# Ledger of designs, part 20: VHH binders against EKC/KEOPS complex subunit cgi121 (cgi121)

Target 1, 174 residues: EKC/KEOPS complex subunit cgi121 (cgi121), of Schizosaccharomyces pombe (q9p7j3)
Amino acid sequence: MILPLFPETQVHVFVYENVSNCAAIHEQLISQNPIYDYAFLDAATILYKKQVYSAIIRALEDRRDEQMKTKTIHSEVILSLSPKTEISSAFRQFSMTKKSKNIVVVKIDSKLTEEEEFERLDKLVEGNRVEFSDEELQKLIDFKVLKKNYKLDPSTLENPLASILSSIALRGYS

## First folded at step 16 (VHH)

Design ze76 (from zd4 with Y103F)
Fold by ESMFold2, fold request of step 19:
Structure ze76 (fold): chain B 174 residues (1-174), chain A 120 residues (1-120)
Amino acid sequence: as target 1 above (174 residues)
Amino acid sequence: QWQLVESGGGLVQAGGSLRLSCTASGFTFSSYRMGWYRQTAGNEREWVALIAKSGRIDYADSVKGRFTISRDNAKNTVYLQMNSLKPEDTAVYYCTARLYDKFGPTEDYWGQGTPVTVSS
């Protein structure tokens, strides 16, 4: 996928359920293995496609403006999901952990088609790919986690999209 | 042979002020995003304030309204004015210089750090 404001940047997003090797992936991420250069998100924290795209756009804007806080564009996506500026809290709240069951995986600056990138990623992730769609994400979300991460009240939980997107867009301004 | 030399750290009482300086050499200062990160005992390094070559400035939530970053390209120096200091601001402060291309950081330089202790 190509975003209009970033015409030279190809992005792919994949969703896996029932992942059995998150601990192994986590070890590779800690060791900075370049084969694992993706953003690995815990799907329990992601309810909408637009949530992921908004974080990608925010990360790309910070790269364009030379204001990235983290080392890679993929780690910047993880930070960009957070309503707060602190890197460590964003990673604790949104990153895949060794105990995660379902994940969302983002590749930015891909030189591959979606199918080619999937073939590479599928060698790394032991789980079942599902569609990147609001329907599938809704099956994987943990609403208790979502509420805590974005401080949503009961009246907002029925349709929290605007609150979540505002939190992503306004990080650093409040 | 690049260098980043921090100065201005020390011991200060809560509510006080310090001004950190970081003087650069061995690279084209005006082409780099400059910034300050800090590290508290037992924790990872966290960003504090960043100033792009364009002049765009970002602050972490914890310091907004109290800290001011600025740069002087003629002196190859970036500053951090820290006002209304709190004990929570106690950390080692690191100067950083980062060069970008369209894919992100290509060079990422760090100073050795300057300790700041804020006493109650």
Scores: ipSAE 0.815, ipTM 0.926, lowest interface PAE 0.7, mean pLDDT 92
Fold by ESMFold2, fold request of step 19:
Structure ze76 (fold): chain B 174 residues (1-174), chain A 120 residues (1-120)
Amino acid sequence: as target 1 above (174 residues)
Amino acid sequence: QWQLVESGGGLVQAGGSLRLSCTASGFTFSSYRMGWYRQTAGNEREWVALIAKSGRIDYADSVKGRFTISRDNAKNTVYLQMNSLKPEDTAVYYCTARLYDKFGPTEDYWGQGTPVTVSS
């Protein structure tokens, strides 16, 4: 897809459940294998499509403004999900780990259609693709993790979208 | 031919102040995003303060309100004024210069680092 404010930037987002090879993917990411140049997120941390798109937009804005904190746009997406500025905590909280079961995968600056990008990604991920939708994300979220990552008030957890989006948008300004 | 030379590090008591400087040569300083990162023992490098060629400034949460970044393009120098220092600020501080194109960083230069120790 194309975000209106970034018309030359094609973005794809995929969701996989029941992933059996997160440990292998993780080792390839540590080795900086360019074939694995995606943002791999733990789906237990993602409740909304807008959460992911807000982080993508924030990362792209920081790239546009020449204020990226990390080396790649994909690592910047991971940082941008966090309400805090610390890179290591953002990765600990939001990145896929060797123990992850379900993942959200982001590709920015894709030169491929969604289905072409899926064909490449599907060779790397041993799991079942599901729709990138709020309905599917709700099945994969861990609400305890969500509450901790965004410091949500217990009553806000019933409808946390605005609080989460504000955390992403306002990081560094508070 | 490019260089980034940090100075101003050292040992200081908690509550004290220190001013880091980083002088650049061998590239067009005014075209680069400048910044400071730091690394504590056993941990990865973390950003501290960044100043874009546009003048936009970002601070990490841990230093906001205590540290001030500035740049002087005429002197090819970026500064980090560090006030109200805490033992947790103990780290090696690295100056960095980064050039961008529309796809992101194209050059990423790092100084050798200047140690800062804040005693309790």
Scores: ipSAE 0.805, ipTM 0.924, lowest interface PAE 0.7, mean pLDDT 92
Fold by OpenDDE, fold request of step 19:
Structure ze76 (fold): chain B 174 residues (1-174), chain A 120 residues (1-120)
Amino acid sequence: as target 1 above (174 residues)
Amino acid sequence: QWQLVESGGGLVQAGGSLRLSCTASGFTFSSYRMGWYRQTAGNEREWVALIAKSGRIDYADSVKGRFTISRDNAKNTVYLQMNSLKPEDTAVYYCTARLYDKFGPTEDYWGQGTPVTVSS
């Protein structure tokens, strides 16, 4: 996929359910294995495609403006999901953990087709690929976690997408 | 070789002020994004304030309204004015310089750090 605002940047997003090796993946991420150059998100924290895309766009904007807070574009995506500016909080809230079961995987600056990238990623993730759609994400979400991460209340829950996108877009502008 | 040297840290009472300075050498200062991070023992390093070569400035929520970052390219120096200091601001503060290409950071330099202690 190519984002209209960033036509030179190819992005791929994959969703896996029933992943059995999240702990192993996590260890590789800690060791900064370059083969694992992706953003690994806990699917329990993701409700909408637009949530992911918004975070990606913000990360790309930060890169464009040479104002990234984290070390890599993928870590910046994770930070960009958070309404908070703290890096540690963002990772704690949104990144895949050893206990994660379902994950969303983001690749920035891919030189491969979606299927080619999938073939690479499929060697790393032991789980079932599902469609990257709101329908599938809604099956994987933990609403309790979502509400906590974005401090959603009865008022904002009337339009959770708008609230989430606002939180992402306006992070640091309070 | 490149060098980043911080100064201005020390002990201060809550509500007090400090001004940190970071002087760079060995690279084209004006081409880099400059900034400050801080770290406490046992925790990850967190960003505090960043100033891009374009002049864009970002602050962490915890310091917004209290800290001010600025740079003087003629002096190869970046500053952090810290006002209304709180005990939770206690940390080692690190100066950083980052160079970018279209894909992201290509160079990332860090100073040795300067300790800031805010007593209650």
Scores: ipSAE 0.932, ipTM 0.969, lowest interface PAE 0.5, mean pLDDT 96
Fold by OpenDDE, look of step 17:
Structure ze76 (fold): chain B 174 residues (1-174), chain A 120 residues (1-120)
Amino acid sequence: as target 1 above (174 residues)
Amino acid sequence: QWQLVESGGGLVQAGGSLRLSCTASGFTFSSYRMGWYRQTAGNEREWVALIAKSGRIDYADSVKGRFTISRDNAKNTVYLQMNSLKPEDTAVYYCTARLYDKFGPTEDYWGQGTPVTVSS
């Protein structure tokens, strides 16, 4: 996928359910294995495609402006999902953990087609790929976690997308 | 032979102020994003304030409204004015310089750190 504001940057997003090797992936991430150069998100924290795209856009903007807070564009995506500016908090809130079952995987600056990237990633992730759609994401979301991460209340739960996007967009401005 | 040298840290009472300075050498200062991170024992380093070469400034939520970052390219120096200090601001503060290309950071430099202790 190409984002309108970043036409030179190819982005791929994949969703996996029933992943059996999240712990192993997590260890590779800790060791900074370059083969695992992705943003691995816990699907339990993602409700909308636009949530992911918004975070990606914010990360790309940070890169464009040379104002990234984290070391990599993928870590910046994770940070960008959070309404908080703390890196550690963002990772605790949104990143894949050893206990994760379902994940969203983001690749930025891919030189491969979506299919080629999938083939590459499929070697790393032991799970079932599902469509990156709001419908599929809604099946994987943990609303308790979502509410906690974005401090959603009954008034905002009626339209959580607006609240989430606002939180992402206005991070550091409130 | 790059170098980042921090100064200005020390002990201060809650509500007090400190001004940190970081002087750079060995690289083209104006081409780098400058900033401050802080770290406490047993925790990961967290960003505090960043100032890009474009002049864009970002603050962590915890310091917004209290800290002010600025840079003087002529002096190769970045500053962090810290007002209304709190005990939770106690940490070692690190100066950082980052160079970018179109894909992201290409160089990262860090100072040795200057300790800031805020007593209650």
Scores: ipSAE 0.924, ipTM 0.964, lowest interface PAE 0.5, mean pLDDT 96
Fold by OpenDDE, fold request of step 19:
Structure ze76 (fold): chain B 174 residues (1-174), chain A 120 residues (1-120)
Amino acid sequence: as target 1 above (174 residues)
Amino acid sequence: QWQLVESGGGLVQAGGSLRLSCTASGFTFSSYRMGWYRQTAGNEREWVALIAKSGRIDYADSVKGRFTISRDNAKNTVYLQMNSLKPEDTAVYYCTARLYDKFGPTEDYWGQGTPVTVSS
């Protein structure tokens, strides 16, 4: 898809459940294998599509302004999911781990169609692709983790989307 | 051959101040985003303060209100004024220069680092 604010940047997002090879993927990421040039997120930490897109937009803004904090646009997406500025915290809270079972995969600057990108990614991920939708994400979310990551309380849980988006957008604001 | 040379680190008591400097050579300074990262043993480097060529400035939450980054393109130097220092600010501080294209970073330069120790 194309984001309105960044018409020259093609973005694809995929969701996989019951992934059996997260540990292997993680090792490839550590070795910086260029074939794995994606942002791999733990689906247990993602509740809304808008949460992901908000992070993507923030990352793209940082790139546009030449103010990325991390090495790659994909790592910047992971950082952008966090209400905190620490890179290590963001990765710990939102990045796919060796123990992850369900993942959200983001591709920035894709030169391929969604289907072509999927075919490429499908060779790397051993799991079942599901629709990238709020409905499917809600099935995969760990609310305990979500509450912790965004410091949600009973009041903010009444409208968690607003709280999450505010946390992402206003990171660093006090 | 490019170089980034940091200076100004050292030992300081909590509540004290330090001013770090980083002087660049061997590349077009004004075209690069300059910044400071810090690292403790066994941990990944964390960004502290960044100043883009446009003048945009970002601070990590942990240093916001206490640290100030600035640059002097005429001197090819970036500075980090650190006030109200805390023990948790103890780290090796690294100067960095980053060049961008439309897809992201294309060049990353790092200094050798200058140690900052804040005693309680």
Scores: ipSAE 0.933, ipTM 0.968, lowest interface PAE 0.5, mean pLDDT 96
Fold by ESMFold2, look of step 17:
Structure ze76 (fold): chain B 174 residues (1-174), chain A 120 residues (1-120)
Amino acid sequence: as target 1 above (174 residues)
Amino acid sequence: QWQLVESGGGLVQAGGSLRLSCTASGFTFSSYRMGWYRQTAGNEREWVALIAKSGRIDYADSVKGRFTISRDNAKNTVYLQMNSLKPEDTAVYYCTARLYDKFGPTEDYWGQGTPVTVSS
């Protein structure tokens, strides 16, 4: 997919459930293996497609403006999900861990079609691909985690999208 | 060969001020995003303040309103004015220079760091 504001940038997003090898993937990420150059997110932290796309847009805006805080566009997506500016807390809250079971995987600057990228990713992830959709994400979310990450109270939990997107967009401006 | 030399670190009492400087050589300073990161004992390096070649500035939440980044392209120098210092600001502060193309960072330079200790 190509976002209108970034017409030269191809983005793919995949969702996997019941992933059995998150520990192995995690080891490859900390060793900085370039084959694993994706953003691996814990699906327990993601409720909406727009949450992911807003973080991608924020990361791409920071790249465009030469203000990236992390080393790669994919690590920048992880930071961009956070309402706070601190890198380490964003990774603790949103990144896939050894104990994750469901994941969202983002590829930015892909030179491949979605299906070609999927075929590469499918060799790395031992799990079942599901549609990247609000319907599927809502089956995988942990609402306790979501509430904590975005400081949602009961009044915002009825329709948390606006609160979450505001947190992503306004980070660092207040 | 490029070089980044930080100076201005030291010991200061809480509430005090300190000005860090970082002088660059061996690359076209005005083409680089400049910035400051810091690292506390036992933790990963965290960004503090960034200033793009365009002049756009970003601050981490923990320092906003207290720290000011600036650059002087004629002197190849980036500064960090640190006011109202707190013990939590104790860290090694690293100067960084980053060159971008449309796909992201292509060069990423780091100084050796200058220690700052804020006593209570």
Scores: ipSAE 0.801, ipTM 0.922, lowest interface PAE 0.8, mean pLDDT 92

Design ze8 (from zd4 with S31N)
Fold by OpenDDE, fold request of step 19:
Structure ze8 (fold): chain B 174 residues (1-174), chain A 120 residues (1-120)
Amino acid sequence: as target 1 above (174 residues)
Amino acid sequence: QWQLVESGGGLVQAGGSLRLSCTASGFTFSNYRMGWYRQTAGNEREWVALIAKSGRIDYADSVKGRFTISRDNAKNTVYLQMNSLKPEDTAVYYCTARLYDKYGPTEDYWGQGTPVTVSS
């Protein structure tokens, strides 16, 4: 898909459930295998499509302004999900781990169609693709983790989307 | 070849101040985003302060209000004024220069690092 503010940047997002090889994927990421040039997120930490898109937009803005904190645009997406400025914290909070079961995968600057990109990614991920939708994400979310990551309280839980988006947007502005 | 030379590190008491300097050579300084990262033993390197070519400045939450980054393109130097230092600021501080294209970073240069020790 194309983001309105970044019409020249094609973005694809995929959701996988019941992934059996997260540990193997994680090892490839540590090794910086270029074939794994994606942002691998733990689906347990993602509640909304807009959460993911907001992080992507922030990462792209940082790139545009030449103020990326991390090494790659995909790692910047992971950082952008976090309300904290610490890179290590962001990765601990939102990135796929060896123990992850469900994942969200983001591709920035894709030159392929969504289906073509899926075919490529499907060779790397051993799991079941599901729709990238709020409905499907809600089935995979761990609310305890979500509340912890964004420090959600009873007041902010009345509108969790707004709270999450504000946390993402206002990171570093407190 | 390019070079980033850091200076200004050392031992200081809590509440004290230090000013780090990083002088660049071997590349067009004004085209690069300059910044400072810090690292402690056994941990990942964390960003501290960044100053883009455009002049945009970002600070990590842990140093905001205490540290000030600036650059002098005429001198090919980036500075980090560190005030109200805390023991948790103890780390090796690294100067960095990053070049971008429309897809992201294309070059990353790092200094040798300068140690900063803040005693309680």
Scores: ipSAE 0.932, ipTM 0.969, lowest interface PAE 0.5, mean pLDDT 96
Fold by OpenDDE, look of step 17:
Structure ze8 (fold): chain B 174 residues (1-174), chain A 120 residues (1-120)
Amino acid sequence: as target 1 above (174 residues)
Amino acid sequence: QWQLVESGGGLVQAGGSLRLSCTASGFTFSNYRMGWYRQTAGNEREWVALIAKSGRIDYADSVKGRFTISRDNAKNTVYLQMNSLKPEDTAVYYCTARLYDKYGPTEDYWGQGTPVTVSS
C-alpha cells in the first residue's frame, strides 16, 4: 500500500491469528535479527486499520522531520501507537510479547509486492494469515487492554476510533 | 574522531534548576538532530528533548513545560535548561546526535553522560 502523503514509501500490513511461535519471534527481535525487520504488534491492542495507519503516518512524519525517538522506523511505529511519549510504555502496551497469540505485522520501505512480502514473512510466523480489516481486527481485540492503553471511558467508548486517533495525533501536544 | 561532551550535571534540590550543555566535535553539527536522553539504573534509556536540523522540537511528556532544549550551531553546542526539577528527574543524561537519510538514521553518536540528582 502507498500512503498519499508518502507516495515513495511502500507499506505492508499483515495480520496473523493463532500464532504459535511468538516467543521465538520475540527472541529474534531482542537479538535484533535483521531478518525480523518488521513492527510486530499485539493484535489484542489494535482495533482499527486507521489506528495502525495513523501510527505509521506519525512514524513517517517523525522520520521525514528527522525527529524519530527510537532507533528504527518500525520501533517508531510502535511508539506512535501510544498516547504517551515513553518508549518503554509504548512497547509494553502495543508490542508483541512472548505470550501474544494474534499479531499485526507492519513493514515499511518494502521493495517487494504484498504477496512477495507475505511469502517472506510467512517463513517467520507460524500462524494463520487473516485479512487486514476492521472486521478481523475486531475479532482479535481485547477491549480491556484497549481501554487501558488509551484510557477510554464510557463516553469515549461510544466512538473509540475518534479517541484513539486523537490520542495518536496529539501525542506530545497535550 | 567525533565527540560529544556533556556538562552541567550535579546535585540539586527539588524545585531547583540546572542547565546542561553538550559540545560536539568531529562532525558537521548543523546537519544532525541533537537531543537529550536519560537513563536510570536498570531501566531503558528514554528520550527527553530533541531538536532537529529544521528546528522542530519535541519534549517527552514528563518534562514538557519544565525543560527547554536549544542549540547553537556556531558553537556546536546543544543545551537543556531544566527548571522545576523533581526527584523523578534523577538520571544520567546523555547527549545524542543523529544523522538521517531518506530511510532513517544513518549515524548515531552518544556522549558519556552527565549525572543529575534531584533531592527531595
Scores: ipSAE 0.927, ipTM 0.966, lowest interface PAE 0.5, mean pLDDT 96
Fold by OpenDDE, fold request of step 19:
Structure ze8 (fold): chain B 174 residues (1-174), chain A 120 residues (1-120)
Amino acid sequence: as target 1 above (174 residues)
Amino acid sequence: QWQLVESGGGLVQAGGSLRLSCTASGFTFSNYRMGWYRQTAGNEREWVALIAKSGRIDYADSVKGRFTISRDNAKNTVYLQMNSLKPEDTAVYYCTARLYDKYGPTEDYWGQGTPVTVSS
């Protein structure tokens, strides 16, 4: 996929359910294995495609402006999902953990087609690929976690997308 | 060989002020994003304030309105004016310089750190 404001940057997003090797993936990430150069998100924290894309866009904007807070563009995506500026908080709230079962995987700056990238990623993830859609994400979401991460209340839960996007977009605004 | 040298840290009472300085050498200062991170024992470093080559400035939520970052390219120095300090601001503060290409950071330099202690 190509984002309108970043036509030179190819982005791929994949969703996996029933992943059995999240712990192993996590260890590879800790060791900074370059083969695992992706953003691994806990699907329990993701409700909308636009949530993911908004975070990606924000991360790309930070990169464009040479104002990334984290070490890599993928870690910046994780940070960008958060309404807070703390890196540790963002990772705690949104990144895949050893206990995760369902994940969203983001690849930025891919030189491969979506199918080629999938073939590469499929060697790393032991789970079932599902469609990256709001419908599928809604099946994987933990609303308790979502409400906590974005401080959603009964009023904002009527239209959580607006609140989530606002939180992402206006992070740091006061 | 590059170097980042911080100064200005120390002990201060809550509500007080400190001004940190970081002087760079060994690289083209004006091409780098400069910034400050802080770290407490047992925790990861957190960004505090960043000033890009373009002049874009970002602050962490916890310091916004209290801290001010600035840079003087002629002096190869970045500053952090810290006002209304709180005990939770206690940490080792690290100066950082980052160089970018179109894919992201290519160089990251860090100072040795300067401790800031805010007493209640």
Scores: ipSAE 0.933, ipTM 0.969, lowest interface PAE 0.5, mean pLDDT 96
Fold by ESMFold2, fold request of step 19:
Structure ze8 (fold): chain B 174 residues (1-174), chain A 120 residues (1-120)
Amino acid sequence: as target 1 above (174 residues)
Amino acid sequence: QWQLVESGGGLVQAGGSLRLSCTASGFTFSNYRMGWYRQTAGNEREWVALIAKSGRIDYADSVKGRFTISRDNAKNTVYLQMNSLKPEDTAVYYCTARLYDKYGPTEDYWGQGTPVTVSS
């Protein structure tokens, strides 16, 4: 897909459930294997499509402004999900781990169609692809994790979207 | 043969100030985003302050209002003025220079680091 503010940047987002090989993927990410150049997110931390798109937009804005804090645009997406500026906490809170079961996978600057990118990704991930939709994401979220990551109080939990998006877009860095 | 040389670190009492300097050579300084990261014992390196070639400045939450980054392109030097220092600011401070293309960073240069110790 194409984000209006970044018309030359093709982005694909995939969701997998029941992933059996997160430990193997994690090892490849630590080894910096370029075949695995995606953002791998723990789906337990993602409730909305807009949450992911807002983090992508923030990462692309920081790239445009030459103020990325991390090494790659994909690692910058992980940082951009966080309301805080600290890199280590963002990765601890949002990144896929060896124990993750469901994941959201982001590819930025893709030169492939969605289905071509899926064919490559499907060779790497042992799990079941589901639609990237709010309906599927809400089946995979852990609300205790969401509350902790964004410091949501009970009144905000009824409609947390605006608070989450504001944290990503406005208060994350400056 | 690029080089980044940090200076200005040392021991200072809590509440005090230090000014770090980083002098660059071997590349066109004005084209690079400059910045400071720091690393405490047992922890990963974390960004502190960044200044783009455009002049845009970002600060980590932990230092906002206390630290000021600036650059002097004529002297190929980036500075970090650190005021109201706290013991948790104790770290090795690294100067960094980064060049971008439209897909992101293409060059990442790091200094050897300058230790800063803030005593109680």
Scores: ipSAE 0.810, ipTM 0.926, lowest interface PAE 0.8, mean pLDDT 92
Fold by ESMFold2, fold request of step 19:
Structure ze8 (fold): chain B 174 residues (1-174), chain A 120 residues (1-120)
Amino acid sequence: as target 1 above (174 residues)
Amino acid sequence: QWQLVESGGGLVQAGGSLRLSCTASGFTFSNYRMGWYRQTAGNEREWVALIAKSGRIDYADSVKGRFTISRDNAKNTVYLQMNSLKPEDTAVYYCTARLYDKYGPTEDYWGQGTPVTVSS
C-alpha cells in the first residue's frame, strides 16, 4: 500500500502463523543477510493493523527528518512500536525471537507487487500465511504481553487502540 | 580520510557536569546528522542525543532534561552538555555522523569513544 504522506513508498505487510523456522531466520538477521531485509515482528505483540501502520509512519517520519536511531528502516519500525526510546528494550519486546510461533513481516520501499514480494518472502518463512487483518491478529495476540509492553490497565484493555497509538506517536516528545 | 575525535570525558562526581566535544574532518559537516550514543560493558550501544542538519533534536528518555546537544558548523563540532550526572550515565560515549538520501542512511561514521565515569 501507499501512505499519503509518503507517496513514493510502497509497503507490504504479511502475517504468518505456525512458523517452524524462526530460529533460522533469527540467525540470518544476526548475520545481516540482505535477503532478510524485512522487519520481523512477534505476532504475540500485535493486536491491530493500525498499530503496525502507526509504527511504519513514525519510522518513515524519522527517516524523512534524518533522525533514525537504528541502522535500517526495518529496524526503525521495531523501535517505533515501543513506548520507550531504548533500542534494546524495543527489540526484546517486539522482534521475532528464536522461540516465536507467529510473525508479522513488514517490507518498506518494496519495488514489487504484494504477490511478488510474497513469493520471495515465502521462500524464507516456513509457516502458513494468513490475512493481515484485525480479525487474524486478534487470534495471535498475547494480551499479557500487550498489557506489559504498553502498560495497559484493565479499563484501557477494553479499548487499548488509542493508548497504544498515543504511545507510538508520543515517544520522545514527553 | 574522515575523522571524528571525541574529547571531554573523564571522572566526575554524581550531580556534576561534563561537556563532550566531537570535532569532524574529511567531510562536509553541515550535511550530516550528528549525534551521541553510549555503551556499557556487555550491552549494545544506546542512542543518547541526535541533532539533524535541519536543527531537529531528539533525546533518549534517560537523559531528557539533563543533557543538551548542540552543533557549531563553523567549527565542525558537535557538543553534549551533560548536567546532573548519575552513576547510571557511566559509559563510553561515541560521536556519530550520518548522511541520508531519500531511502535512508548512506554513510554512518563513528568515533573511537570517550569514557565517562560518574562516581557517587
Scores: ipSAE 0.815, ipTM 0.927, lowest interface PAE 0.8, mean pLDDT 92
Fold by ESMFold2, look of step 17:
Structure ze8 (fold): chain B 174 residues (1-174), chain A 120 residues (1-120)
Amino acid sequence: as target 1 above (174 residues)
Amino acid sequence: QWQLVESGGGLVQAGGSLRLSCTASGFTFSNYRMGWYRQTAGNEREWVALIAKSGRIDYADSVKGRFTISRDNAKNTVYLQMNSLKPEDTAVYYCTARLYDKYGPTEDYWGQGTPVTVSS
């Protein structure tokens, strides 16, 4: 997929459920293996497609403006999901861990079609691909985690999208 | 070869001020995003303040309103004015220079760091 503001940047997003090898993937990410150059997110933290797109857009804007805080565009997506500026807390809250069961995987600057990128990713992830959709994400979310990560008020938990998106957009500005 | 040399660190009492300086050589300073990161014992480096070649400035939440980053391209120097210092600001402060292309960072230069200790 190509975002209108970033016409030369191809982005793919994949969702996997019942992933059995998150510990192995995590070890490869720590060792900075370039084959694993994706953003691996814990699906328990993601409720909306727009949440992921907003973080991608924020990361790409910071790259454009030469204000990235982390080393790669993929790590910048992880930071961009957070309402706070601290890198370490963003990774603790949103990144896939060894104990994750379901994941959202983002590839930015792909040179491949979605199907080709999936074929590469499927060699790395032992799990079942599901559609990147609000319907599938809602099956995988942990609302306790979502509420904690974004400090959501009980009155907004019925439709928290605006609160979440404003947290992503306003981080560092107020 | 390139260099980044930090200075101005030291011991200061809570509520006090310090000014850090970082002087660069061996590259075209005005083309780089300059910045300051800090590292507390046992933790990873965290960004503090960044200043792009365009002049755009970002601050981490923990320092906003207390720290001011600036650059002087004629002197190849970036500064961090640190006011209202707190014990939690105690860290080694690293100057960084980053060059970008359209895909992101292509060069990351780091100074050796300057220790700052803020006593309670």
Scores: ipSAE 0.799, ipTM 0.921, lowest interface PAE 0.8, mean pLDDT 92

